VHH binders against q9ft69r177to353. Designs and how they scored, part 25

Target 1, 177 residues: q9ft69r177to353
Amino acid sequence: LSTWVAHKDCLVLAATGSGKSLCFQIPALLTGKVVVVISPLISLMHDQCLKLSRHKVSACFLGSGQLDNCIEEKAMQGMYQIIYVCPETVVRLIKPLQKLAKTHGIALFAIDEAHCVSKWGHDFRPHYRKLSVLRENFCASNLEFLEYDVPIMALTATATVNVQEDILESLHLSKET
Short names: E, the ipSAE of ESMFold2; O, the ipSAE of OpenDDE; V2, 0.75 times the mean of E and O plus 0.25 times the DockQ between their complexes.

## First folded at step 20 (VHH; framework vhh_7uia_1)

Design u3 (at its last look DockQ between E and O 0.02; V2 from the best seeds 0.00; counts 0 for: pae E 6.3 > 2, placed apart)
Fold by OpenDDE, look of step 20:
Order: C-alpha cells, then sequence, then structure tokens
Structure u3 (fold): chain B 177 residues (1-177), chain A 121 residues (1-121)
C-alpha cells in the first residue's frame, strides 16, 4: 500500500486467504477512481464481486457467465468501483480503459496470480504474457491527461526468485519494485 | 411487500418526450443500484439506464445517451427516466428494477409490472 501511495509499481507476495482483496478496495475507496483487477479465474472473479457487494463496494466481472450483456459498456462508463477482467479481455479493452482513465480515473491495475506470466511457475497462462500492454498504454508519456503512470500491482502467493524476475520483466515493471 | 410501480408510459410520435416514474415501497432505493430496463417485442431484455446508490455513478445505453436522463427523488422514493427525442426503436415495455446484490441468483431481484412506451408516427 505504501508503494501504491507513492504511485509506484509493486510486487506483492501474499498467501491465499490473506485478504488481498483489501489491497484493491482501499485504493478505490480512497481515490474514488476505478480499480481494474486482472484474474485468470471467472469463478474467483464472481466470488470477489459478491464479497465486495456485501461491503458496499460496487464491483463487476467481465467474462463468460455474465448475465448482463451490457456490463462491459457500464463498466467502461465508470459504473463500478472495481472491475474484474480476464487477461484476454483487458487486452481488447485498452482503448476503452484509456477513456475510462480520462473520465473517471483508474487508481490501480492489479494483476492477480501474477506468476501465471512465468513458464517457471506452476500455472503458466499465455495471455498473461500480453499484460505488458498495461504499462505501455497507461503511462504519462503516452497519455497527456495522466500526471503519473497508473500503478500496477502484481500479486502472487508463491514465487521463486526466477518467477519474480519473470513477473517484473514480463509486465515491464520498474526494477525498483 | 416490496413493490415497484412504473407510470408515465404511452403513445408518442417520433421526436416526442415522456417521463417515466417508478415509485418504490418496502425498501430504501437509495441503498441499491436502480435501473431502467426495457424489452421490445421479440427482443431480449436490455439495460437502458442505471444509477448507483447516492447517484454517484450513472449508466446510459449508448443508443439513449443525450436523450434520456435518469434521476431520483429520495423524499418521494421515486426513480425517474426523462425520455426525449424518442425513436420508434425505443418502443418497448419499460421496467424499473432493483439491481441484486446477490449475483448467484439474478441480476435484478425486484421489478415493476412495466409501462408500455410506443413510439409511432
Amino acid sequence: as target 1 above (177 residues)
Amino acid sequence: QLQLVETGGGLVKPGGSLRLSCVVSGFTFSHYTMAWVRQAPGKELEWVSGISPSGGRIYYKDSVKGRFTISTDNAKNTLYLQMSSLKPEDTAVYYCARYSKDWTRTMFDYWGQGTQVTVSS
């Protein structure tokens, strides 16, 4: 959280069940800006949205199984404080997300299960390798309305040194992370 | 016990205006995301507009942006939809709906009976 306050990228090592959802909620609540959470599991996204709803935090997930066909449009209009999205979908939504960043602001990109970027990890997912587009497209050098780069928070429960290095490199996070 | 009652529908010519009202009873609507949804004949139910608790976040379907305005009166416990520049494609039954906090069951847990809006020359 300290690194987030400093508008810096960070790698968070947190065990399952450690309440990592708070890491997403706090930025959204404090800034009033949107938090986008990249997650590989639709079931997890759904569960998180339900949990957040109980805490009066508006959240949605973008992916299969969504009952509302207009949910993506609503999300891009800033209807939700937290947007859960799968990697392949977030890549497709780069331009709409840039508009969202301009109109409502994006406080944080949170990449859950960040170890999925690494072939050294136990759950390699090819789409995670494309997530460098976040750093590339949400920086002050590319978006004139941004005062600073939108922070990226990578989260993983388990990561060897090699996996950590892969996460930093693959996501184009700062070496100071 | 919980009830939503829509009014204000009718027959209008293209370019006309209507104001829909939804009176809510049995719960405090300001604690929920409220929405207007519509269903045209042979089409699926679709979102028209939504408003978050306290009105901080508002959604409009792209096709109605600039023409429709959602608003609330907390004192009257009433949701409104001001419709202007109406088009034939806006013809549908319009429902006031409460957005469910339990997504495991349904997107909307309470609805009104709906009010018919017909736009025709």
Scores: ipSAE 0.021, ipTM 0.348, lowest interface PAE 4.4, mean pLDDT 88
Fold by ESMFold2, look of step 20:
Structure u3 (fold): chain B 177 residues (1-177), chain A 121 residues (1-121)
Amino acid sequence: as target 1 above (177 residues)
Amino acid sequence: QLQLVETGGGLVKPGGSLRLSCVVSGFTFSHYTMAWVRQAPGKELEWVSGISPSGGRIYYKDSVKGRFTISTDNAKNTLYLQMSSLKPEDTAVYYCARYSKDWTRTMFDYWGQGTQVTVSS
């Protein structure tokens, strides 16, 4: 947790089921700010939202699998503590998310399954390659209301050393472990 | 009184088929997004499929895509799940569930009692 308290990026390497999701869920609960989680699969986002609902944490997901179009408007108004988004949707929502950061604050961006950014099979999830725009659009130099850059937390259960370096390079992160 | 009742579960061999039904009472289900959610013994709940009120938007968990088909009959207020090519890993209690219109408190606001599906030799 000291990394997000210090407002710095990090890469989390943890086995599935080891509680890596708590790394981004705890900051949302403690700060009252929104956490935006990028996730590649509709079913994963559904299951995570269902789990959070059972623990009384307000959460939603946005993207092609979202069946209720009003959820996006409510999310951008700050009604949910944790917002899961697919990679293509977060890129399209940069400006609404900047407004959300101004009005309610964004504690961090969590990029789940961050290995999807690796140039190994770049066409497998090419929208992940565009996620470096999060750094550009949520840095203190570009947004006067920000005291610090919004931290980026990359998370993966499986990554070789080469993939880890590709994650850090492609997302413009500093490894702070 | 708002209620969801699932039927159609049972014991089936691998590769077999079942059709689950969820009959709704107490609300017009054509105004709500509906889902099938399952729970295997000792496992957490997992979402299987969802369908919009109009039936125009349908989504599946990847592991069931191509094998399961969700559908509705608005005249009968009934949600269906046609399951084909069943595998032992599909063994679970299957629930129909209604998405809440207010996700700030809960994602699903009403659940059926569930119907058991067992896939074994």
Scores: ipSAE 0.111, ipTM 0.564, lowest interface PAE 6.3, mean pLDDT 76
ESMFold2 (binder alone), look of step 20: mean pLDDT 83; pTM 0.843

Design u4 (at its last look DockQ between E and O 0.90; V2 from the best seeds 0.00; counts 0 for: pae E 2.2 > 2)
Fold by OpenDDE, look of step 20:
Structure u4 (fold): chain B 177 residues (1-177), chain A 121 residues (1-121)
Amino acid sequence: as target 1 above (177 residues)
Amino acid sequence: QLQLVETGGGLVKPGGSLRLSCVVSGFTFSHYNMAWVRQAPGKELEWVSSISPSGGRIYYKDSVKGRFTISTDNAKNTLYLQMSSLKPEDTAVYYCARYSKDWTRTMFDYWGQGTQVTVSS
């Protein structure tokens, strides 16, 4: 959280069940800006949205498994505090997300199960290798309305040193991470 | 008054089958996305399956794919969950839930009382 306050990218190593989701939920609650969470599994997105709804936090998930076709539009209009999205969908939504960043603000990109970017990991997912577009398209040098880069938080329960390095490199996170 | 009533739960051995039913009243069943959700003791509520009004869009939790089948009978205003190859991990209270048309805060707006499913040798 301290790193987020400093508007810096960070890698969070936290065991399953450790409450790592609070790390990216709190920024949404404190700033009033939107947090976008990249998640690999639809079931996880459902479960998280269920959990958040019980706590009166507005959350939605985008991508396959969403039955309401209007949710994406609503999400891009800033109607949700937290947006869960699969990696292939977030890549498609770069431009709408830039607009969201301008009109409502994005506090954080959270990449859950970040180890999926690495072939050295136990759960490699090719679409995660495309997530470098987040750093490339949400930086102050690219978007004139941004005072600072939108922070990216990579989260993983377990990662070897090689996997960690691969996460930092693949996601184009700041060297100060 | 809106109401969802789940039935069909019970005790079954591993590998067994159960068919859950959810009878809906007080609203037009065929106009809403429906879901099955479950909660095991000491665990968080977890999504199991969803179905669109037309039945054209169906989704499952990965752990139940190939074993569970969600379906509807619009004429009976009833949602079903056919469960096969049941595992102890499937033990939970199963709830029928209606998707809210207002997604701003709540994903599901109406729930049943649930039906207990226990899978044990």
Scores: ipSAE 0.387, ipTM 0.727, lowest interface PAE 1.1, mean pLDDT 89
Fold by ESMFold2, look of step 20:
Structure u4 (fold): chain B 177 residues (1-177), chain A 121 residues (1-121)
Amino acid sequence: as target 1 above (177 residues)
Amino acid sequence: QLQLVETGGGLVKPGGSLRLSCVVSGFTFSHYNMAWVRQAPGKELEWVSSISPSGGRIYYKDSVKGRFTISTDNAKNTLYLQMSSLKPEDTAVYYCARYSKDWTRTMFDYWGQGTQVTVSS
């Protein structure tokens, strides 16, 4: 967690069930800023939102599986502290998310199941390779209102050294996390 | 007065089938998105499937796709979950739940009491 306090990217390698989700949930609670979580599966996003709802943390998910057409609009207006999105949806929402970063702040982008970016990993998903746009569109050099780049936190339970390197390279993360 | 009542659970062998029903009262059923959510012993709540009021949009957890079918009968105010090819991993208490229209406060605002499904050889 100290890496996001210093406004740096990081790669989190921790076993499933070890509390990896807290790595991005705590920043949302501490800062009051929005945390955007990229996740590969509807069921994963849905279960996380359900768990957060039962703990009285406002959260939503966007993309396939969302039945309520009003949720996306409310999310971009800052109504939810944690927003889960699938990879293809976050690419569509870059401009609204830039506005959200200006009006309410985005504490970080969390890329869950980050090994999905690697063809050498056990669960390659091609849409994950497009997530380099997050670095490109949420840099302090591109957005005058930012003091620092919005940190990117990549999370995975299992990754070989080759997969870890592919994650850092493909997502354009700052090195030495 | 608002009630959701699940029925249809029971003991079944692997590969078997069950149909769960959720009869609702006290609200306009055709205006709300609905879901089935389950909880295995010692585990967290787990989303299974969701359906829009029209039945035009339906989503499933990947592990149940092709085995479970969610449906509604608006004339009977009833939500269904047809389960086939049941596996021991499907053993859980199954709840029907109503999505809130205000997710800033809660995701599901009403829950049934649950019905037990046990898949055992």
Scores: ipSAE 0.485, ipTM 0.789, lowest interface PAE 2.2, mean pLDDT 82
ESMFold2 (binder alone), look of step 20: mean pLDDT 84; pTM 0.855

Design u5 (at its last look DockQ between E and O 0.01; V2 from the best seeds 0.00; counts 0 for: pae O 14.1 > 2, placed apart)
Fold by OpenDDE, look of step 20:
Structure u5 (fold): chain B 177 residues (1-177), chain A 121 residues (1-121)
Amino acid sequence: as target 1 above (177 residues)
Amino acid sequence: QLQLVETGGGLVKPGGSLRLSCVVSGFTFSHYNMAWVRQAPGKELEWVSGISPSGGRIYYKDSVKGRFTISTDNAKNTLYLQMSSLKPEDTAVYYCARYSKDWTRVMFDYWGQGTQVTVSS
């Protein structure tokens, strides 16, 4: 969180059940900007949205099994404080997210289960390897309205040194926490 | 002691104009990024316009470009939002907000109570 305040990317190592979700929820609450959370588990995204709603935090998930066909459009219009999205969907939504960053603001990209980028990990997911597009497309060098890069927070419960290195390299992160 | 006070809101017909003012006290106005943010019922906060301390960087939400103009008077410690060609979708509470560093990234640290803008026939 301190690293985020410093406008830097970070890798967060947090045990399961440690409340790591607060790391990306707090930025949304403090800035009024949208937090985009990349997660591989739709079921988890749904549960998180329900939990957040009980705490007066608006959240949605984008992916299969949507009840509202307009949910994506609403999300891109800034209707939700937190947007959960799977890797393949976020890649598709780069341009709309850039617009959201401009019109509403994106406080943070949170990549949950970041170890999925590494073949050294226990849960390799090929789509996670494409998530470098976040750093590539949400930086001050390519978006004139940004003075600083949108920070990226990678989160994982466990990671070996090799997995950590893969996360940093694959996601083009500049620092680790 | 730090305070932002918005004024100028009201009820107007579509196509009408309003000028919002935000008077700042308790800090050096010209050292901070300032922005107008609005929130409509059932919607999240959205960035309407922003201006850097030097005035060199100005931002407008796409939907307000050409209709809204942000400006500052450092001598009066006042931020302005001139709104023209108002539309019903502009109805919202408008807040003046300070950004300590970058208005695209920095947390809200101070803002006013807001002023209601209602555009209706």
Scores: ipSAE 0.000, ipTM 0.205, lowest interface PAE 14.1, mean pLDDT 85
Fold by ESMFold2, look of step 20:
Structure u5 (fold): chain B 177 residues (1-177), chain A 121 residues (1-121)
Amino acid sequence: as target 1 above (177 residues)
Amino acid sequence: QLQLVETGGGLVKPGGSLRLSCVVSGFTFSHYNMAWVRQAPGKELEWVSGISPSGGRIYYKDSVKGRFTISTDNAKNTLYLQMSSLKPEDTAVYYCARYSKDWTRVMFDYWGQGTQVTVSS
């Protein structure tokens, strides 16, 4: 948590059940700004939203598996504090997310299951390779209203040295290298 | 009054089949997205499948794809879950749930009482 307050990227290596999702949920609650979470599976996004709903935290997911066509519009209008999104959908939503960052603020991008970016990992997902666009499209040099780059938090339970290096390199996490 | 009633649970051997039904009353069934959610003993709630009123959009948890089929019968106000190739890991209480139209407050605004599914040798 100290790293996102200092406006730095980070890689979180935490065992299953250690509460790694709190690493991005607490910033949303403390700042009042939106946290965008990239997640690889529809069921994971459903379960997380269900859990947050039971704790009365406003959250939604966007992309494959969303039955309600109105949720995306409401999310881009700032109605949810935590937005889960699949990798391919976040690329499509870059421009609306830039507007959201200006109007309501984005505290950070959390890339859950970050090992999916690596071919050396056990769960490679090609769409994760496209997430490098987040740094370029949400950096202070490209968005004049930003004082600092929007931090990128990569989270995974398992990562060998090859996978860790691939995560840092592929996602352009320069402050962790 | 609003009511969701699940039936069709029971004890079944691994590899067996069950068909769960959820009869709804007290709301316009064709206006709401619906889901099946399950909870194994000592575990958290787990989303299984969701369906739009027309059946035009259907989604499944990956571990049940190809084994479970969600469907609706608007004439009977009934949501179904056809379960095949059941595994011990599918043992849970299965709930019928209605998606809210306002996710800022809750994701599911009405739940059934649940029906027990037990898959055991």
Scores: ipSAE 0.350, ipTM 0.719, lowest interface PAE 3.2, mean pLDDT 80
ESMFold2 (binder alone), look of step 20: mean pLDDT 84; pTM 0.846

## First folded at step 21 (VHH; framework vhh_7uia_1)

Design v1 (at its last look DockQ between E and O 0.94; V2 from the best seeds 0.00; counts 0 for: pae E 2.1 > 2)
Fold by ESMFold2, look of step 21:
Formats: C-alpha cells, sequence, structure tokens
Structure v1 (fold): chain B 177 residues (1-177), chain A 121 residues (1-121)
C-alpha cells in the first residue's frame, strides 16, 4: 500500500488466498474514491461483489454476465466504491471513466490476474494486452484536473521474472520507486 | 410476505443428475433477475448461474456450462436448476437468490434457506 500513497504504479505478487484483494479494497474505503478493478472472469467478479455486499461495501461488476442494464450508468455516476470490469468493457468506458475521475475521483486501477497479459503465462487473455490504454488516458499530462497519474496496481499470484517483465512492459507500468 | 423455498437436493453419485426447484412468492417474479448461488462446507458463497425474468439472458460460471441448465416457469413462480454430470466438487448447499434493483445497498436482497446437494460414491 505505500506505493499507491506515493502515487506510483506497482506490481503485487501474492499467493492465492493471501488477501491480495485488500490491496485495492482498502484504498477505496480509506479515500472514499472509486477503485476500478479489471478482472478476467465474470464468476470471479461476481463472487467478489457477493463478498463485498455481505460486508456492506457498495460494489458492482460491468460487462459480460451483468443482467441489470442500469448498473453501468449508476457506476459512472459514482454510486459504487468498487467497480469490477472485464478488460473489453473498460476499454469501451474510457471516456465515462475520465468523467468519473473528475467528478468523484479514481484512487487507482487494479489489474487483477495481471499474468493474463503475458503469452508466457499460464492464462493468456488477449484483451488484457489492450490495458496499456489506462496509463495513456489517466495520466496527469493528459488530464488537467489530475495532480498525479492515477496509479495502476497489477496483481497476480503467479508470475515468474519473465512474466513480471512482460506485465510491466505490456501495461506500460513505471519501474520507479 | 416474500418467500423463496428450494427443494430437490439430495445424495447422488458422480455423473448423476438432480433438478433443484425454487418456488417464490410475495413479489412479481417476472420483474427480477434471479440466481443460483452455492456454498460448500467451510467455503465462501459461489455464484453458479443467473437468469433474466423472461429467460432471454442466461449466464453460467464456466465450470458448470454444459452441465447445468437454469430456467423459469413464470406460471408457477418457480426457478429451476437442472444439474447433470455432477462432480464431487459440486457438493454444496444451493440457494436461490433474488438480485436487488439497488446494488448500492446489497447485491441479493432475498435468499432461500438452501437445499443440500451431495455428490459422492
Amino acid sequence: as target 1 above (177 residues)
Amino acid sequence: QLQLVETGGGLVKPGGSLRLSCVVSGFTFSSYNMAWVRQAPGKELEWVSSISPSGGRIYYKDSVKGRFTISTDNAKNTLYLQMSSLKPEDTAVYYCARYSKDWTRTMFDYWGQGTQVTVSS
């Protein structure tokens, strides 16, 4: 968590079940700003939203599997603290998310299962390679109202050094301290 | 008086089939999205499948696609889950649940009591 307080990108390597989701959930709770989480599977997003709902944290998911057509509009109006979104959908929503960042603030983008960006990983998903668009569209040089780039937190339980390097390169993440 | 009642659980051998039913009352069944959610002992709740009121939009978790079929009978106010090719990992209590129309407060606003499904030799 010290990395997002310093407004820098980070790569989180944490074993499955180690609570790596807290790395992006706590910033949402502490700042009151929205956290946007990119996730590869609707079942993963659905289960996380279920868990958060039981703990009284407002959350939703957008994309494939969402039956309620009103949730996207509500999410872009800042009604949910944590928004789970599939990679394809986040690319479509760049402009609404820029508005959300201006009106309510986005504390960070969390890219869960970040190894999916790598063809060398065990679970390659081509739409993950498009996520470099987050850096380009949420940096202070492109959005005047931002004092700092919106941090990107990449999270995975399974990444060799080569996969880690591919994640950093493909997502255009900073290697700075 | 809103009520969701699941039936149809039981013990079945691997490869077997069961059909779960959830009879609803106290709300306009055709106005709400519905889901099946399961919980194995000591595990967290796990989404299984969702269906829109008309049955026009249906989603499954990947591990149950092709084995489970969700459906509704609006005349009987009943939600179904037809399960086939059952595996030991499908062992859980299965709940029917109603999606809230306001996810800022809760995702599912009503749950049934659950029905036990056990897949074992």
Scores: ipSAE 0.507, ipTM 0.800, lowest interface PAE 2.1, mean pLDDT 82
Fold by OpenDDE, look of step 21:
Structure v1 (fold): chain B 177 residues (1-177), chain A 121 residues (1-121)
Amino acid sequence: as target 1 above (177 residues)
Amino acid sequence: QLQLVETGGGLVKPGGSLRLSCVVSGFTFSSYNMAWVRQAPGKELEWVSSISPSGGRIYYKDSVKGRFTISTDNAKNTLYLQMSSLKPEDTAVYYCARYSKDWTRTMFDYWGQGTQVTVSS
């Protein structure tokens, strides 16, 4: 959270059930801006939305598992505090997300299960290799309305040194990470 | 008024089968997405499966794919969950839930009371 406050990218290593989700949920609650969470599985996104609804946090998920197409439009209008999205969907939504960043603000991109970017990991997912588009498209150098780069938080429960390096490199996280 | 009533739960041995039913009243399936959600003892609620009003779109939790089948009978206003090859880890209270039209408040706006499914040798 300290790194987020400093508007810096970070890699969070935390065990499952350790409450690592709070790391990206709290920014949404504190700033009133939207947090976008990249998640690999529909089931995880569902479960997180269920959990958040019980805590009076507005959340939705976008992707193939979403049955209501209107929710995507609402999400891009800033109606939800937290938006879960699969990697392939977030890539498709870069332009709408830029608009969201301008009109409502995006506090954080959280990449959950970040180890999926690495072939050295136990759960490699090719779509995660495309997530560098977040750093490339949400920086102050290319978006004039941004005072600073939108922070990216990568989260993983387990990662070898090699996997960690892959995460940092693949996602184009700052060297200070 | 609006009500969801689950039935079909029970005790079954590993590898066995159960068919859950959810009869709804006060609304029609043609307008709402439906889902099954379950909660195991000491665990959080977890999504199991979803189905669109027409049945054209169906999704499953990975751990139940190939074993569970969600379906609807609009004429009977009933949601089904056919469970096969049941495992002990499937033990939970199973809830029928209706997706809300506005997730700003809640993802599911109505639930049944649930039906207990116990898989044990």
Scores: ipSAE 0.832, ipTM 0.919, lowest interface PAE 0.5, mean pLDDT 93
ESMFold2 (binder alone), look of step 21: mean pLDDT 84; pTM 0.855

Design v2 (at its last look DockQ between E and O 0.94; V2 from the best seeds 0.00; counts 0 for: pae E 2.2 > 2)
Fold by OpenDDE, look of step 21:
Structure v2 (fold): chain B 177 residues (1-177), chain A 121 residues (1-121)
Amino acid sequence: as target 1 above (177 residues)
Amino acid sequence: QLQLVETGGGLVKPGGSLRLSCVVSGFTFSSYNMAWVRQAPGKELEWVSSISPSGGRIYYKDSVKGRFTISTDNAKNTLYLQMSSLKPEDTAVYYCARYSRDWTKTMFDYWGQGTQVTVSS
């Protein structure tokens, strides 16, 4: 959270069930801006939305598994505090997300299960290799309305040194990470 | 007024089968997305499966794919979950839930009381 407050990218290593989700949920609650969470599985996104609903946090997930075709539009209008999205969907939504960043603000991009970017990991997912588009498209150098780069938080429960390096490199996280 | 009632739960051995039913009343069943959710002892609620009103869109939790089948009978206002090749880890209370049309408030706006499914040797 300290790194987020400093508007810096970070890699969070935390065990499953350790409450690592709070790391990216709290920013949404504190700032009133939207947090976008990249997640690899429909079930995970579904479960997280279910959990957040019980805590009176407005959340949705976009992409495969979403039965409501209107939710994407609502999400891009800033109606939800937390938006879960699969990697392939977030890539498709770069322009709408830029608009969201301008009109409502995005506090954080959280990449959950970040180890999926690495072939050295136990759960490699090719779509995660495209997530560098977040750093590339949400920086102050590209978007004039941004005072600072939108922070990116990568989260993983387990990662070898090689996997960690892959995460940092693949996602184009800042060197200070 | 609005009600969801689950039935079909019980005790079954590993590898066995159960068919859950959820009868709904008080709303137009064919107009809502429906889901099955379950909660195992000491665990959080987890989504299992969902189905669109027409049945044209169906999704499953990965761990139940190939084993569970969600379906609807609009004429009977009933949601089904056919479970096969049951495993001990499937033990949970299973809930029928209606998707809300306003996710800013809640993802599911109505639930049944649940039916207990126990898979044990």
Scores: ipSAE 0.849, ipTM 0.928, lowest interface PAE 0.5, mean pLDDT 94
Fold by ESMFold2, look of step 21:
Structure v2 (fold): chain B 177 residues (1-177), chain A 121 residues (1-121)
Amino acid sequence: as target 1 above (177 residues)
Amino acid sequence: QLQLVETGGGLVKPGGSLRLSCVVSGFTFSSYNMAWVRQAPGKELEWVSSISPSGGRIYYKDSVKGRFTISTDNAKNTLYLQMSSLKPEDTAVYYCARYSRDWTKTMFDYWGQGTQVTVSS
């Protein structure tokens, strides 16, 4: 949490099932700002939303697999504390998300399963390599209403040193200090 | 008044088939998205499949694609899950659930009691 409080990017390395999702869920609860989570699988997003709903945290997912056409509109109006989104969907939503950041605030972008950015890892997904646009479009130099860049939190359980470096380079993350 | 009742579970050998049914009453079945969700002992709830009221949009968890088929019979207000090529990993209690129209409050607003599916030699 101290890295997020200092408004800095970070890379979280934690085993599956160790509670790494709490790293982005707690900032949403503490700040009341929206957290946007990029995730590679509809089933993972669905299961996370179900878990959060049972704990009375407002959450949704956007992308293929979403049967309710109204949820995207409500999400961009700030109705949900946590928004799960596929990589390709977040790229489409850059401008609505900039508006959301202005009206309600975005506490951070969490890139779950961040090893998917690396061709040298076990689970490469090409759309993950386009996520550098988040840094480009949510920096304080480009959006006057931002006091600091919106932090990017990359999370993975299964990254070698080479994969970790590829994550940092491909997503344009600052070094954790 | 409102009721979701699952049936059709049981013990089956690997490679076998089962058809789960969920009979619905007390609401306009044709205006809600529906899902099957399962839970193995000691594990978290796991989404399996979803269907729109018209049946025009259907989604499956990757591990069940090609083996499970979700469907509805609006005349009987019944949701089905046809399961084939069953594996021991499919062992769980299977619930039918109705998606809420307001996810700010809850994702699923009504659940059935569940039906046990056990896949073992």
Scores: ipSAE 0.484, ipTM 0.785, lowest interface PAE 2.2, mean pLDDT 81
ESMFold2 (binder alone), look of step 21: mean pLDDT 85; pTM 0.857

